# VHH binders against Tubulin glycylase 3B (TTLL3B): the designs that were tried, part 2

Target 1, 358 residues: Tubulin glycylase 3B (TTLL3B), of Drosophila melanogaster (Fruit fly) (q9vm92r272to629)
Amino acid sequence: LEERMAFIEDYQQTQARSLLLYVREHQPAELISENGTIFSTTLDFALGKVKKMVRHAEHYSLDDARIKPPTPAEIVENQTFMVQSTDVLKSNAKFKVSEKVMAEYARLAGLYLDQIESLRPDYRWDGSRNLWILKPGYQSRGIGIVIRSSLDDILQWTSNNQNKKYIVQKYIERPLLIYRTKFDIRQYMLLTITDTKVSIWTYRDCYLRFSSQEFTMDDLRESIHLTNNSVQKRYKNKTNRDSRLPKNNMWSLDQFKNYLRIMGAPDGSWSKTYNGFKQNLVAVVMASLDETELLQNAFELYGCDFMLDEHYNPILIEINSTPDLSPSTEITARICPMVLKDCIRVVVDLPKNPTAAT

## First folded at step 11 (VHH)

Design n04 (from m01 with S56E)
Fold by ESMFold2, look of step 11:
Structure n04 (fold): chain B 358 residues (1-358), chain A 125 residues (1-125)
Amino acid sequence: as target 1 above (358 residues)
Amino acid sequence: EVQLVESGGGLVQAGGSLRLFCAASGFTFSDYAMAWLRQAPGKRREWVADITYGGETDYADSVKDRFTISRDNAKNTVSLQMNSLKPEDTAIYFCAAGPSWFDLSTGTYPEYDYWGQGTQVTVSS
């Protein structure tokens, strides 16, 4: 169910981190003006919020993690912070403090961000825009997915669509881009269950899917930000798109590895990425097995979608239990039949007769 | 009908090189991952290297940077170039064909569908 109070707290915590990230990313002189309208108390509030987050992450207690309703004074304080921080992040409003004072705030911002990021590594993927993605709970093919930045807009959107259940999750603002274009990686996984063991298999081929348009955070349209094929096939590639990108918006693994070589990626970058796929998928399956009992002598094929960060670390986005294996491009025309053939080869003992495996 | 036939084994001095070949027939070669495995006297069979249907390669740590696997789909062959050979590389080397999956549960590769009879490689001190 929708947890309104919990989401509002998550949004406000994310706004505090977003402000500190903004401060860390800029030179202190760029953030100040003698005519500035933003006071240092806005930074004090953000630092305090993140410091509380660090203490709660270090102290693993169910009772201490409980969300309490804010007092009226806290509501006003939060509202004041939201207005002032939004002016900084969206309108480039300046702080009215000395450069030396701003430099000290930047040092503290870096310190507190490093602390929380060491405890919550996924926070390293956030940016300064506090963006959230809203997905319908019963469909994952990109239909009805929107991206919003304003707390009021998000709350109004869910109220206007109250006959639908939505999943609200933080948008990943710092994905790796190829030629200024967003992409994901489709990785197949097979789960097999026998009397004696559960086996997790990762396919040793995959493919990339590109957006039809250049990535920008200034335009939140689905044609830019949703890389899944069901969305992108409704859009034409923009004429200003980099010509080195594939016209059919797909790359084979070989094409991606060639790109890594051309861009001078560290040796072993793909091996690191693939090992990260393995680690992510093992963790998710082990967590899911604790909640679900599958029938013995069964198998299930999954389509797993990953993005990468700037260091080629995988970010698991989605695991689809009904992946589309229809060949839509030359890339999928090869890999999709091969995944099916190799699934059968793992599941069924072959008698060294190729007719049975065709 | 299905056959995998290894060749190129023999006796070689430590530090030397050998190239193994495996000729395949009776199945759609381009659809299979191909692998080399080896078995030294008194030891269990050990995976050495493989190459997927799409050309992705992987190597055991003990042979990385010394061995190179390659395939030729036009000739239905897979080969293993073995450089800087050591006495511990002495083994019977087997060619195998199978699916392009990796088994995360065991940290190993699937059981292969087809196997060759093996070729002896002996590395003398």
Scores: ipSAE 0.622, ipTM 0.876, lowest interface PAE 1.0, mean pLDDT 82
Fold by OpenDDE, look of step 11:
Structure n04 (fold): chain B 358 residues (1-358), chain A 125 residues (1-125)
Amino acid sequence: as target 1 above (358 residues)
Amino acid sequence: EVQLVESGGGLVQAGGSLRLFCAASGFTFSDYAMAWLRQAPGKRREWVADITYGGETDYADSVKDRFTISRDNAKNTVSLQMNSLKPEDTAIYFCAAGPSWFDLSTGTYPEYDYWGQGTQVTVSS
């Protein structure tokens, strides 16, 4: 119940940001009409909500323990806002305000968004559609993953599937694309636990996975928005997809680096990305150590999936235990055996000889 | 028998260039990351550069933008192009083969399984 309430609050906050983003990204004249059905109070509400977020982030630790149930009045206000904002975002409803007033709202929207994004950089990856991804907790390889935009739909989905643990995550609406196609990076991480220490290892090689379809937010099908090979192998590449993309929907790291060169990416872009991998993974592991009983003399290999933003910052989207190491493509046929071999070196050879190569 | 044989070392003036080579035999070359390390007199051995089997490269800060490591898997060779050499670069340079894991806990690269005998590089002022 607490988790549900927290999600609803997060959804509503995201809606407020989405509306402000929408306002910031459009010309005031395009957002208004004399016959508009949306009033300025909707904008005031959104601004107020984001302002509260800013204050909270500045003065209070984001402790989920402080989530209070909304008052009846707040519930009604939120409902009204959700209806009105949805009408704007999905149906292009217009505001009944003057152009001058709308311009001021746009200015304020920009200001408040900048403030909250400075405190929460991850909000920059959000779009205006307030999309969420639902993953089953017991399944891997993209099975049962759905993307939803409606709060009611999400709540209904979770209610209808009470026996299944679902993970709900904000969908990244503004990922870096390659030739208008969604991609992620599979990075391997090895965790070793001895009697004396926990060690985190990152593999220096990785590979990219592409969707078989061009990216679009107007179609939420898995073939477009999931990059897992287990999902994509079921689909044919569309003919309209860029011919420079691989038929097997995978790139080696070298191919990606070549692409970066072709695109004129700044020097050190990959280094930045890789360092970001390391930082993110350390953070995640450290966060989990408090919650997990450590098994002595154990090791585990993880497949870590990252998306990139326009600045080549990595976004961790998933960590998979027992990742698929099958030689499904020429890329995985090369890297997976090597990863396994090198795991053995770390797990078996290193303990026998601390000077052994890992 | 595993062998790593370095070549290309010698005497060079400051600002000059050298290219070191390492020829590998006796193991599956393409399965190993290759590295160059150096040891100056009275100093500890230090990591200089490495290249993974997939071609990923990394460099010590002291040699970054001056040195370039490359490999030829078809010939089982790794090379180190050294430009803008400085007297501080004087050392015995070793070729080594090892894995492609990075230890985040220590912030260091692992030790290497195989080593060459080294080649002397002397940079005169």
Scores: ipSAE 0.442, ipTM 0.754, lowest interface PAE 0.7, mean pLDDT 90

## First folded at step 13 (VHH; from n03 with D50L S56E)

Design q02
Fold by OpenDDE, look of step 14:
Order: C-alpha cells, then structure tokens, then sequence
Structure q02 (fold): chain B 358 residues (1-358), chain A 125 residues (1-125)
C-alpha cells in the first residue's frame, strides 16, 4: 500500500513536470486559444507541485516514509489536474489565457524545471508523455514487459498480475540514440560473498545492443523500445535503418569507441561512462545489502543494462541475476565465454591466494 | 610449459621513452587479458596497465596518458610504450596473464594466472 501510494505520488509529480516541460518547449501562441478549455489554475498547480519538489530535495529527504495520505481536498485537486494536464499533453488542449500570461508561465516553468533538474538530474531524461515500463520481477529477456502511460492502466495491470510481482519504472523518454536507434550497454558484474567480505567486480569488456527499428515515441512496440536480443531476434531490421548499424544489432566496445571518435565525442567520454557504471552498481548493491540475506561463500554473475544520456552518463535500467550467456551473435560468442572463464578464474584462484600481489 | 618473457628494459633519462615487450607461450594467449605490473625497491607491486582479449585498455592513474599497452595475438606478444618517463617509474616491470575483472573494493586487478620474471627499468634524474 505504501509503495502504491509512493508510486501514485511519483506519477503525479512526473505529470506536473511533463506539463511544465510541454509549456517550456512550445511557443506561447501555440498553447493558447480564446476557446481554450484549460485554465491557468492547472499551471499554478503544476508549478506548485514542482516547487514543493524543489524544497523537499533541498531540505528534506524524499523518502517514502514522508508520503502521507492525501486529504479529500487534495484528492480532488489532483484528479482535476490529472484530467486537465492529460488533455493538454495527449489531446493538445489549449489554455484560456493571454499570450503575455502564457509567456510568463513558460518562463516560470523553465525556472522551476531547471531548479529541480539541478537537484535531480535523472528528471532530464523524462519527456512529456509520462510513460512507465512494467517488468515482471522474476522474468528476464524482455518477456512480459509493457509500457503504459495511464495511471489507471498501470494500477490495474499490477493488480491483475499480482502473481508476477511487477516492477514499475519510469520509461526513459529521452535516451541517447545512435543513428536514430535505441541502444543499451550490457555490463557484467560479479558479486563474491565470503564470511567476512562482499566484493563487487566489474568486467572491463562490454557490448552494445540495438533495436531493430528506428526510435520513435509515436509507436510503443517492443521492437522499437526494447533492445534485448531475445526480443529483437524475432524482428527484421527496418530497411530504412541506417546502414552503419550492425545487422546483428550488436557492437563491441571497440566499435562503440570508434563511433565516439567519429562523432567527435569529448576525450574521456567512455571513461566517464564506465566510472558511472561503477558508481551506479555500488550504489545498487549497497542498497540491496540491507534487505537481502546473503549466502556465504557464494558468487553471482549479473548482467547490468545501461542506457546513456546526451552527456554519456549511464542510466541503470536493469540487473539480471542469470544473464543470457548464449553465443547468439559473433559479439556474444566472443565475450560470453571469456566472462565465464574469467569468473571461474576469480572464484577459484582468489580463495587459494587471498593475498593479492597488488 | 607456460612462459612469459619480458624484454626492453634499461636505463633512460627522465623525459625519455622506453618500449617493453612480453612474449607469451604455453597457453591460449587470446583467452587472457594481459597486464603490466611494476615493483619499485621497497614498495609493493602495483598494477600499471591492462589490455583485454578484445583490446580494451585500462591504466593506473600514475601512468595514464604516458603509457600505452598493446597486444598482438598473432605473435602472442604484449607491449608497453612508456613515454615521458619519471624517476618514480623506476621498477621491475612484470608481464602477467589474468582475468579482466576489476575489484571495486581494492581498486585493482588482483588475480593473475601467469607471471614473467620481470625486466628492470631505471629512470635517472
């Protein structure tokens, strides 16, 4: 119940940001009409909500523990806002305000968004569609993944599928694309647990996975928005897709680095990305240690999936405890056996020689 | 028999360059990441550079942008180009074969399967 409430709050906050983003990205004249059906109170509400977010981020923890049940009045206000904002975002409803007034709202929207994004950089990845991805908790390889925009749909979906324990995550609406195509990076992580120590290992080689289709938010099909090989192998590459993209929808790290060079990426871009991997993985592992009983004298191999933003910051999107290590492509046929061999080397050799030479 | 044989060490002046080589035999070279390590007198052995089977490279901060590691799988060799050498680079340099797992706790690559005997590099001031 608490988790549900937290999600609802997050969804509504996201809606507010989405509306302000929409207002910021359009000309005031395009947003208004004499016969407009949306009132300025909707904008006031959105601004107020984001302003509260800023204050909380600056002075307070946004932990779920702080989420209180809304009052009846708040419920009504939220509902009204959701309806009106949805009309704007999905149906292009217009505001009944003057151009001058709308321009001021646009200015304020920009100001507040900049403030919250400075405190929460991850919000920069959000678009204006307030999309969420639902993943089954025990399933891998993209099976059963759905993308939804409606809060009611999401809640209904999770309620109807309680046995699958769905994970709900914000869909990244503004990912870095390569040749207008969505991609992610598969990074391997090894966790070793001894009686006295938990160690996190990162593999230095990784690979990229591409969608078989050009990226667009106007079509939410899995062939466009999922990058898992298990999903993409079912689809043919679009004929109009950029010819520089691989037919097997995978790149080695070297190929990616070459692309970065071609694109004129700043020096150290990959280093930045990789360091971001490490930071994210440590954070996730540390967060999970408090909640999980660890098996002693054990090891686990994980496949960690990352997307990138326009600044090559990594975004962790998924961790798989039993990653697919099948040689499905020439890329995986090379890297997967090496990952396994190296896992064995670490797991077998480390206990035998606990004193590292370095 | 597994062998790693280092060469190319010697005496060089500060600011100079040196290229080290390591020839490997007796194991599947292409299945291993290759490492360079060094040990200065009275100091612990430290990791210097890595090159994975796929050609990905990593360097210690102390040698970053000065040293370049490369490998030739056809010849079973790994090399270390050392530029802008400093007196603090003086050490015995070792070639090693091992996994590509980085330990985030220690900040190093702690595991190696095979080692060379090392080659002496001396940088004079």
Amino acid sequence: as target 1 above (358 residues)
Amino acid sequence: EVQLVESGGGLVQAGGSLRLFCAASGFTFSDYAMHWLRQAPGKRREWVALITYGGETDYADSVKDRFTISRDNAKNTVSLQMNSLKPEDTAIYFCAAGPSWFDLSTGTYPEYDYWGQGTQVTVSS
Scores: ipSAE 0.861, ipTM 0.954, lowest interface PAE 0.4, mean pLDDT 92
Fold by OpenDDE, fold request of step 15:
Structure q02 (fold): chain B 358 residues (1-358), chain A 125 residues (1-125)
Amino acid sequence: as target 1 above (358 residues)
Amino acid sequence: EVQLVESGGGLVQAGGSLRLFCAASGFTFSDYAMHWLRQAPGKRREWVALITYGGETDYADSVKDRFTISRDNAKNTVSLQMNSLKPEDTAIYFCAAGPSWFDLSTGTYPEYDYWGQGTQVTVSS
C-alpha cells in the first residue's frame, strides 16, 4: 500500500512536469481558446507540484517526499488535475486564458522545469506522455513487459497480476534514435569479491541492439519499444525501417563508432558514453552493497543495458545477473564467447567457490 | 610454445617517432586482447595501450593522442606507433596478451596471460 501510494505520487508529479513541458514546447496562441475548457488553476497546480519537487530535491530525497500520504483535499485536487491535464495532453484541450497570461505560464513552466531538471537530470528524458514500463521482477529478458500511460491502467495491471512481482519504471520517452529506430547498448560488468573486497570490472567491447520497428510513440507495442533479442526475434523487420540498419538488429561497437563518424558526432562521444557506463555502474553497485550478502571468493557477470540521450549520455535501464550469452547473431557469436573466456582469465586466481556465478 | 617477440625499439630524439611490433605465436591470437606495457628504470611496469579482439582501443592518459595501437589478426601481430616521443617515454616496452576487463578500482588492465621479453626504447633529450 505504501509503495502504491508512493508510485501514485510519482505518477502525479510526472504528470505535472509533463503538462509544463507541453506548455513550454508550444506557442501560447496554440494552447488557448475562447471556448477552452481548461482553467488556469490546472497550470497553477502543476507549477506548485514542480515547485515542491524542486524544494524536496534541494533538501530531501524525492523518495522521502513520496512516503507522506496525501490529505483528502490533496486527493481531490490531484484527481481534478489528472483529468484536466490528461485532456490537454491527450485530447489537445485548450486553456481559457489570454495569450498574455499563457505566455507567462509558459515562461514559468520553463523556469521550474529547468530548475528541477538541473537537480534531476533524468527528468530531461521524459516526454509529455507520462509513460511507464512494467517489468516482471523475476524476468530479465523482456518477457511480460508492458508500457502504459494511464494511472488506472497501471494500477489495474498490478492488481490483476498480484501473483507476480512487478517493477514499475518511468519509460524514457526521448531516447537517442538511430535512423528513427530505438536501440540500447549491452555492456558487461564483472564483480569479484575477495576477502570482502568488491572489485568492479567493465568490458571494453559492447554491442547495440535495435528494435525491429521504426520508433513511434503512437504505438506502444513491444516490437517498437523493446530491444531485447528475445523479444525482437519474434518479429519481422518492418519494410519502412531504414535500410541502413542491420537485419539481425545488432551492431558491434565498431559499427556504432562508424555511425558516429558518419553522423559527425563530436570527437570523444564514445569516450563520454563509456565513462558514463563506469560512473553509473559504480553508483548502482555501491548503492546495493548494503542490501547484498557478500560472498567471499566469488564472481558474477552482469549484462547492463543502456540507452543514450541526445548528448550521448548513457541511461542505465537494466542490469541482468544472468545475461543471455547465446550466439544468436554474428555479433553475439563473437562477443559472448570472448566475454566468458575473459571472465575465466580474470577469476582463475580466485579460490574455487561452488556459489560463484558467471 | 607461446611466444611474443617485440621489435622496433631503439634510440630516438625527443619529438621523434618509433613503431614497435609484436609477433605472436603458440596461442589463438584472435581470442585475446593485446596490450602494450612499459617499464622505466626504477619504476613499476605500467599499462600503455589495449586493442581488443574487435579492434576497440584504449590508452593510458600519458600516451593518449601520441600513441596508436593496431593489430593484424592475419599475421598475428600487434603494433604501437609512437609519435612525439618524450624522454619520459624511455622504457622497456612489452607486448602482452590478456583479457579486456578494466578494473575500475585500479584504473588499469591488471590481468595478462602471456608476455614478451620486451624491446628497449630510449628517447634522448
Scores: ipSAE 0.855, ipTM 0.960, lowest interface PAE 0.4, mean pLDDT 92
Fold by OpenDDE, fold request of step 15:
Structure q02 (fold): chain B 358 residues (1-358), chain A 125 residues (1-125)
Amino acid sequence: as target 1 above (358 residues)
Amino acid sequence: EVQLVESGGGLVQAGGSLRLFCAASGFTFSDYAMHWLRQAPGKRREWVALITYGGETDYADSVKDRFTISRDNAKNTVSLQMNSLKPEDTAIYFCAAGPSWFDLSTGTYPEYDYWGQGTQVTVSS
């Protein structure tokens, strides 16, 4: 119940940001009409919501945010906002305000968005569609993953699947694309637990996975928005997809670096990305330690999936405890066996050489 | 028999360059990341550089942009080009074969399967 409430709040906050983003990205004259059906109170609500977000981000850690149940009045206000904002975002409903007033709202929207994005850079990756990805917790390889925009649909889905562990995540609407195609990076992580010591290991090699289709937000099909090989192998590459993309929908790290060079990426871009991997993974592991009973003399290999933003910052999207290590392509045929061999080397040697050269 | 044999060490003046070589035998070279480590007198052994099987490289901060690691799988060799050498670079340099797992807790590559005997590098002021 608490999780549900938290999600609803997050969804509504996202909707507010989405509306403000929409307002920021359009000319005031395009947003207004004498016969407009949307009132300025909708904008006021959105601004207020984001302003509150800013305050919380400045003064409170995300973990300290006590979710208070909404009052009946707040519920009604939220519902009204959701309906009105949805009409704007999905149906291009117009505001019944003057151009001057709309311009001011646009200014404020920009201001507040900049503030919140400064505090929460991840919000920059969001678009205006307020999309969410639903993942069954027991299934791997993209099976059963759906993308939804409607809060009601999402809640209904979760209600229908109460007996199943599921994850609801904000869908990244503005990912870095390669040749107009969605991609992610598979990074491997090893956790070892020895005599109450937890060690986090990152593998130096990784690989990229591509969607078989060009990226578009107008079609939410899995072939477009998922990058897992288990999903993509079911689809043929679209003929209009860029010919520079690999047929097997994978790149080695070397190939990616070559691409970065070709694209004129700043020096050190990959280093930045990789460092970002480490930082994100440490954060996630540390956050989970309180929830996990530590087993002595244990190890686990994870496949960690990252997307990138336009500045080559990594975005962690998934951690898989049983990653697919099958040699499905020439890329995985090389890296997966090596990862396994190296895991064995580490695990076998770890107990034997506690004094190994640091 | 597994062998790693380092060569190319010697005396060099500060600001000079030296190229170290390591010849490997007795194991599947292409299945290992290759490392260079060094040990200065009275100091602990320090990791210097890594090159994975795929050619990905990593360097210690102390040698970054000065040293370059490379490998030739056809010849089972790994090299370390050392430029802009400093007196602080004086050490016995070791070639090692090991995994490409980086320990975030220690900030290094702590695991190695095979080691060479090392080659002395002395940088004079």
Scores: ipSAE 0.864, ipTM 0.962, lowest interface PAE 0.4, mean pLDDT 92

Design q02
Fold by ESMFold2, fold request of step 15:
Structure q02 (fold): chain B 358 residues (1-358), chain A 125 residues (1-125)
Amino acid sequence: as target 1 above (358 residues)
Amino acid sequence: EVQLVESGGGLVQAGGSLRLFCAASGFTFSDYAMHWLRQAPGKRREWVALITYGGETDYADSVKDRFTISRDNAKNTVSLQMNSLKPEDTAIYFCAAGPSWFDLSTGTYPEYDYWGQGTQVTVSS
């Protein structure tokens, strides 16, 4: 049950960061009340958690790698923190401190968040809501995926559904949006294994998939948050949707590049994003090779899903080992057959000249 | 029946420009990524540029920002605009048709299905 304890610690660390983000997002006067129910010790606890996270990130070689069981006093402190911080984040509960004291906590929150985010850049994707996405262990094309905020709900869900082997991942709360709408990017990857080497290939074309609805964190429904085509095709587009968004909920790469130009993105932004795709995919494949036996003379085609952050940095979301290559739009009618044709050209080593038999 | 015919090569002074063309016939042009490669005397052939069926481009570091590849699917042509030419750009330039898969392990593109005969570009100091 060490996986459960590790997740509880991850959740509590994330709650601490969420509280500090909330404090940073608001003016000190907005956070306080004479009748406030939240003590400054809750802020001290959150700051202490993040300071501990900074220490661990700076000294990754320390010998305290194992999860240490909490003492009874630590359990009570954690429980008190979780109750008070949840009241702030969910119910807008106010701190009982002076405005001067609250301003100092806000300054410290900013400093500690900047420190941990410089060491863990992926934390910049988190918001103040401590949201987690729960996916069945086998890919379901969006079926059975839920988003939850409550620790108790998450633990209860996974316990009630142990046979499904749910995976719990931190939800990306700050994705790049296009015209207030969430999207992902489908990037194809090919893995080939020959007698002498393993080769990783990326396709020099991709496409975007949009949600049918405007993005909001106030409604966690799949029609807003799961950009999978298999999910979105079941929903009609929002009635007052921005007309610049595609009616079929897909953009070609050329359309996205034109959007980047309109938004004034720096020259070469796509090239840097694509290099980030390559780096992410190499890292994942390399991390996987030692744990699996290679089947020689094999190839596997993968559908890789990325989101972007507000600075156009790639966020790898999923690698699908059985991507659907059936055309569903004008865009997929072009790219999907070409991905397959080019795959054959790579793995079969077709003749350079027309003299070869076919 | 498949033909790739390069043209537009020649002699040019350093700092000058040339535009190469490649005319394609005998295959479905829109089904291929088109590449330019070059071979200097006594050296191995090297990849220069790519344009995919969808218009995505990629360039070797040595030519980035100086060369521009484009394609015209209506005319079945590919072109390479070569600006700010240097003596080290001297080579036979080949047009090739092949896949759009980039090999991350080698940092290059795979073998090509069809090749042209090449066109000579000579850049004088």
Scores: ipSAE 0.519, ipTM 0.795, lowest interface PAE 1.4, mean pLDDT 84
Fold by ESMFold2, fold request of step 15:
Structure q02 (fold): chain B 358 residues (1-358), chain A 125 residues (1-125)
Amino acid sequence: as target 1 above (358 residues)
Amino acid sequence: EVQLVESGGGLVQAGGSLRLFCAASGFTFSDYAMHWLRQAPGKRREWVALITYGGETDYADSVKDRFTISRDNAKNTVSLQMNSLKPEDTAIYFCAAGPSWFDLSTGTYPEYDYWGQGTQVTVSS
C-alpha cells in the first residue's frame, strides 16, 4: 500500500509539471476561451504543487517526506486537479481567464519549471504527456513492456494476480534522435570481486540500437519506442526510412562518432558522454553495495542501456545481468566475442612483463 | 612466439620531437588494445596512451595534447608521436597489448598480456 500511495503521489506531481509544461509550450491565446471549462484554480494548484516540490528538494531528505498519507481535503483537491488537468492535456479544454492572466501563469510556469529542473535535472527529460513505462520485474528482454499514461490503467495493470510484479518508471519523452529515429547505446560493464576490493570495469567499445520506425509521441507502439533487438527483429523498417540509418538497426561506435563529426558536435562530445556512463555506473553500483553481501573471487558481466539527451548527456535506462551476447549483426559479431575474450583476460592472471616485479 | 619490438628511441633536446614504433608478431594484433607505458629511473611504470582495436584513443594527463598514438592493423604496428618533449619525459617506453576493459576503481587498465623490451627516450635540458 505504501508503494502504491508513493506512486500515486509521484504521478500527481508529474501531472502538475506536465500541465505547466503544456502552458509553457503554447501561446496564451491558444489556451483560453470565454466559454472555457477550466478555472485558474487548476493552475494555482499545479504551481503550488511544484513550489512544494522545490522546497522539498532544497531542504529535506527525500526518504521520508513523500510517505505521509493525504488528508481527506487533500484527496478531494487532488482529484479535482486530476480531472481538470486531464481535460486540458488530453481533450484540449480551455481556461476561463483573460489573456493577460494566462500570460502571467505562463511566466510563473516557466519560472517554477526552471527552478525544479535545476534541482532535479532528470525532470528536463519529461514532456507534457505524463507517460510511464511498465516493465516486468524479472528478465523480460523487452517482452511484456508497455507504455501507459492513465493512472487507472497503470494501477489496474500492476494489480492483476496473473501478472508478474512490475517496475514502473517515468518514460523519457525527449530523447536525442538520429535522423528522427530513437536509439539506445549498449555499454558493457564488468564487476569483479577479489579478497581486498570490488572493481568496476567499463568496456572501451559499445554499439547503438535503433527503432525500425520514426519517433513520434502520437503512437506508443513498441516498434517505435522499445529499441531492444528482441523487440525490433519482429518488425520491418519503415519503407521510406532515411537511407543513412542502418538496415540492420545497429551502428558501431565508429559510425556514431562519424555522425557526431558530420553534425558538428563539439570536440570531445563522445568523451563527455563516456565519462557520464562511468559516473552513472559507479553511482548505481556504489548505492547497491551497502545492501549486498559480496561473493569473493567472483565476476559478472552486465549489459547497460543508455539514451542521450539533446546535449549528449547519458540517461541510464537499464542494467541487465544476463546480456545477450549472440552475434545478430556484423556489429555484434565483432564486439560480443571481444567483450568475452577480454573478460577472460581480466579475470585470469596475466604474464608479468620481463622486468622484475616490485 | 609473441613479440613486441619498440624502436625510434634516442636522445633529443627539450622542446623536440620523437616518433616511437612498435612492431607486433605472433598474436592476433587486431584483437588487442595497444598501449604505451614508460618507466623513469627509480619510478614506478606509468601508463601513457591507449588505442583500442577500433581506433579510440586515450592519454595520460601529463602527455595529453603533446603525444599522439596511432595504429596500422595491416602492418601490425603502433606508433607514438611525441612532441614538445620535456626532461620529465625521459624514460624507457614500452609497448603493450591488453584487454579493452577500463578499471573505474583505480582509473587504470589491467595487467597486459604482452610487453615489449622497451626503448630509451632521453630528453636533455
Scores: ipSAE 0.498, ipTM 0.804, lowest interface PAE 1.6, mean pLDDT 82
Fold by OpenDDE, look of step 13:
Structure q02 (fold): chain B 358 residues (1-358), chain A 125 residues (1-125)
Amino acid sequence: as target 1 above (358 residues)
Amino acid sequence: EVQLVESGGGLVQAGGSLRLFCAASGFTFSDYAMHWLRQAPGKRREWVALITYGGETDYADSVKDRFTISRDNAKNTVSLQMNSLKPEDTAIYFCAAGPSWFDLSTGTYPEYDYWGQGTQVTVSS
């Protein structure tokens, strides 16, 4: 129940940001009409929500533990806001305000968005569609993953599938694309736990996975938005997809670096990305340590999936225990056996000779 | 018998260049990342560079943009091109075969299966 409430609040906050983003990205004259059905109170409400977010981010941890149940009045206000904002974002409803007034709202929207994005950089990856991805908690390989845009749909979906615990995450609406196609990077992480130390290891080689279809937000099918090989192998590559993309929907790191060169990416772009991997993984592991019982003298291999933003910053989208190491493609046929061999070297050989000169 | 044999070391003036070579035998070269390490007098051995079988490279900050590691899988060789050499680069340089796992705690690659005997590099001021 608490988790549900937290989600609802997060969804509503995201809606507020999405509306403000929409207002910021359009000309005031395009947003208004004499016959407009949306009033300025909707904008005031959105601004108020984001302002509150800024305050919380500055002074308080956004921990779920601090979420208070909304009052009946707040519930009604939120419902009204959701309906009105949805009309704007999905149905292109217009505001019944003057152009001058709308311009001021646009200014304020920009100001507040800049403030919250400075505190929460991840919000920059959000679009205006407020999309969420639902993942079954015990399933791997992209099975049963759905993307939804409606709060009611999401809640209904989770209610109808009570036998399955779902993880709900914000969908990244503005990912970096390669030739108009969605991709992610599979990075491997090894955790080793001894009596005295937890160690985090990152593998130097990685690979990219592509969708078989061109990316579009107008179609939310898994063939477009998921990159897992287990999902994509079910689909044929679209004929209109760029010919420079691989038929097997995978690139080696070398191929990706070559692409970066071709595209004129800044020097050190990959280094930046890789460093970002390390930072993100450390953060996630550290955050989980408080909640996880550590087994002594244990190790675990993880497959970590990252997307990139336009600045080549990595976005962690998933961590998989017991990742798929099958040789499904030429790329995985090479890298997966190597990862396993190297795991054995670290886990078995290092403990046998801890005093070996390094 | 596993062997790693380094060559190409010597005396060079500051600002000069050297190219080190390592010839590997007695193990499956394609199953290993190759490393260069160095040990200066009175100092601990330090990691210098890595190249994975796939060609991905990594360098210590102290040698970044000056050193280039490469490998020839057909010949089972690894090389280290060292440019803009400094007196601080004076050390015995070792070739090693090991995994491509980076330890985030130590900030290095701590594990190696095989080692060469090393080659002396001396950079004069």
Scores: ipSAE 0.859, ipTM 0.955, lowest interface PAE 0.4, mean pLDDT 92

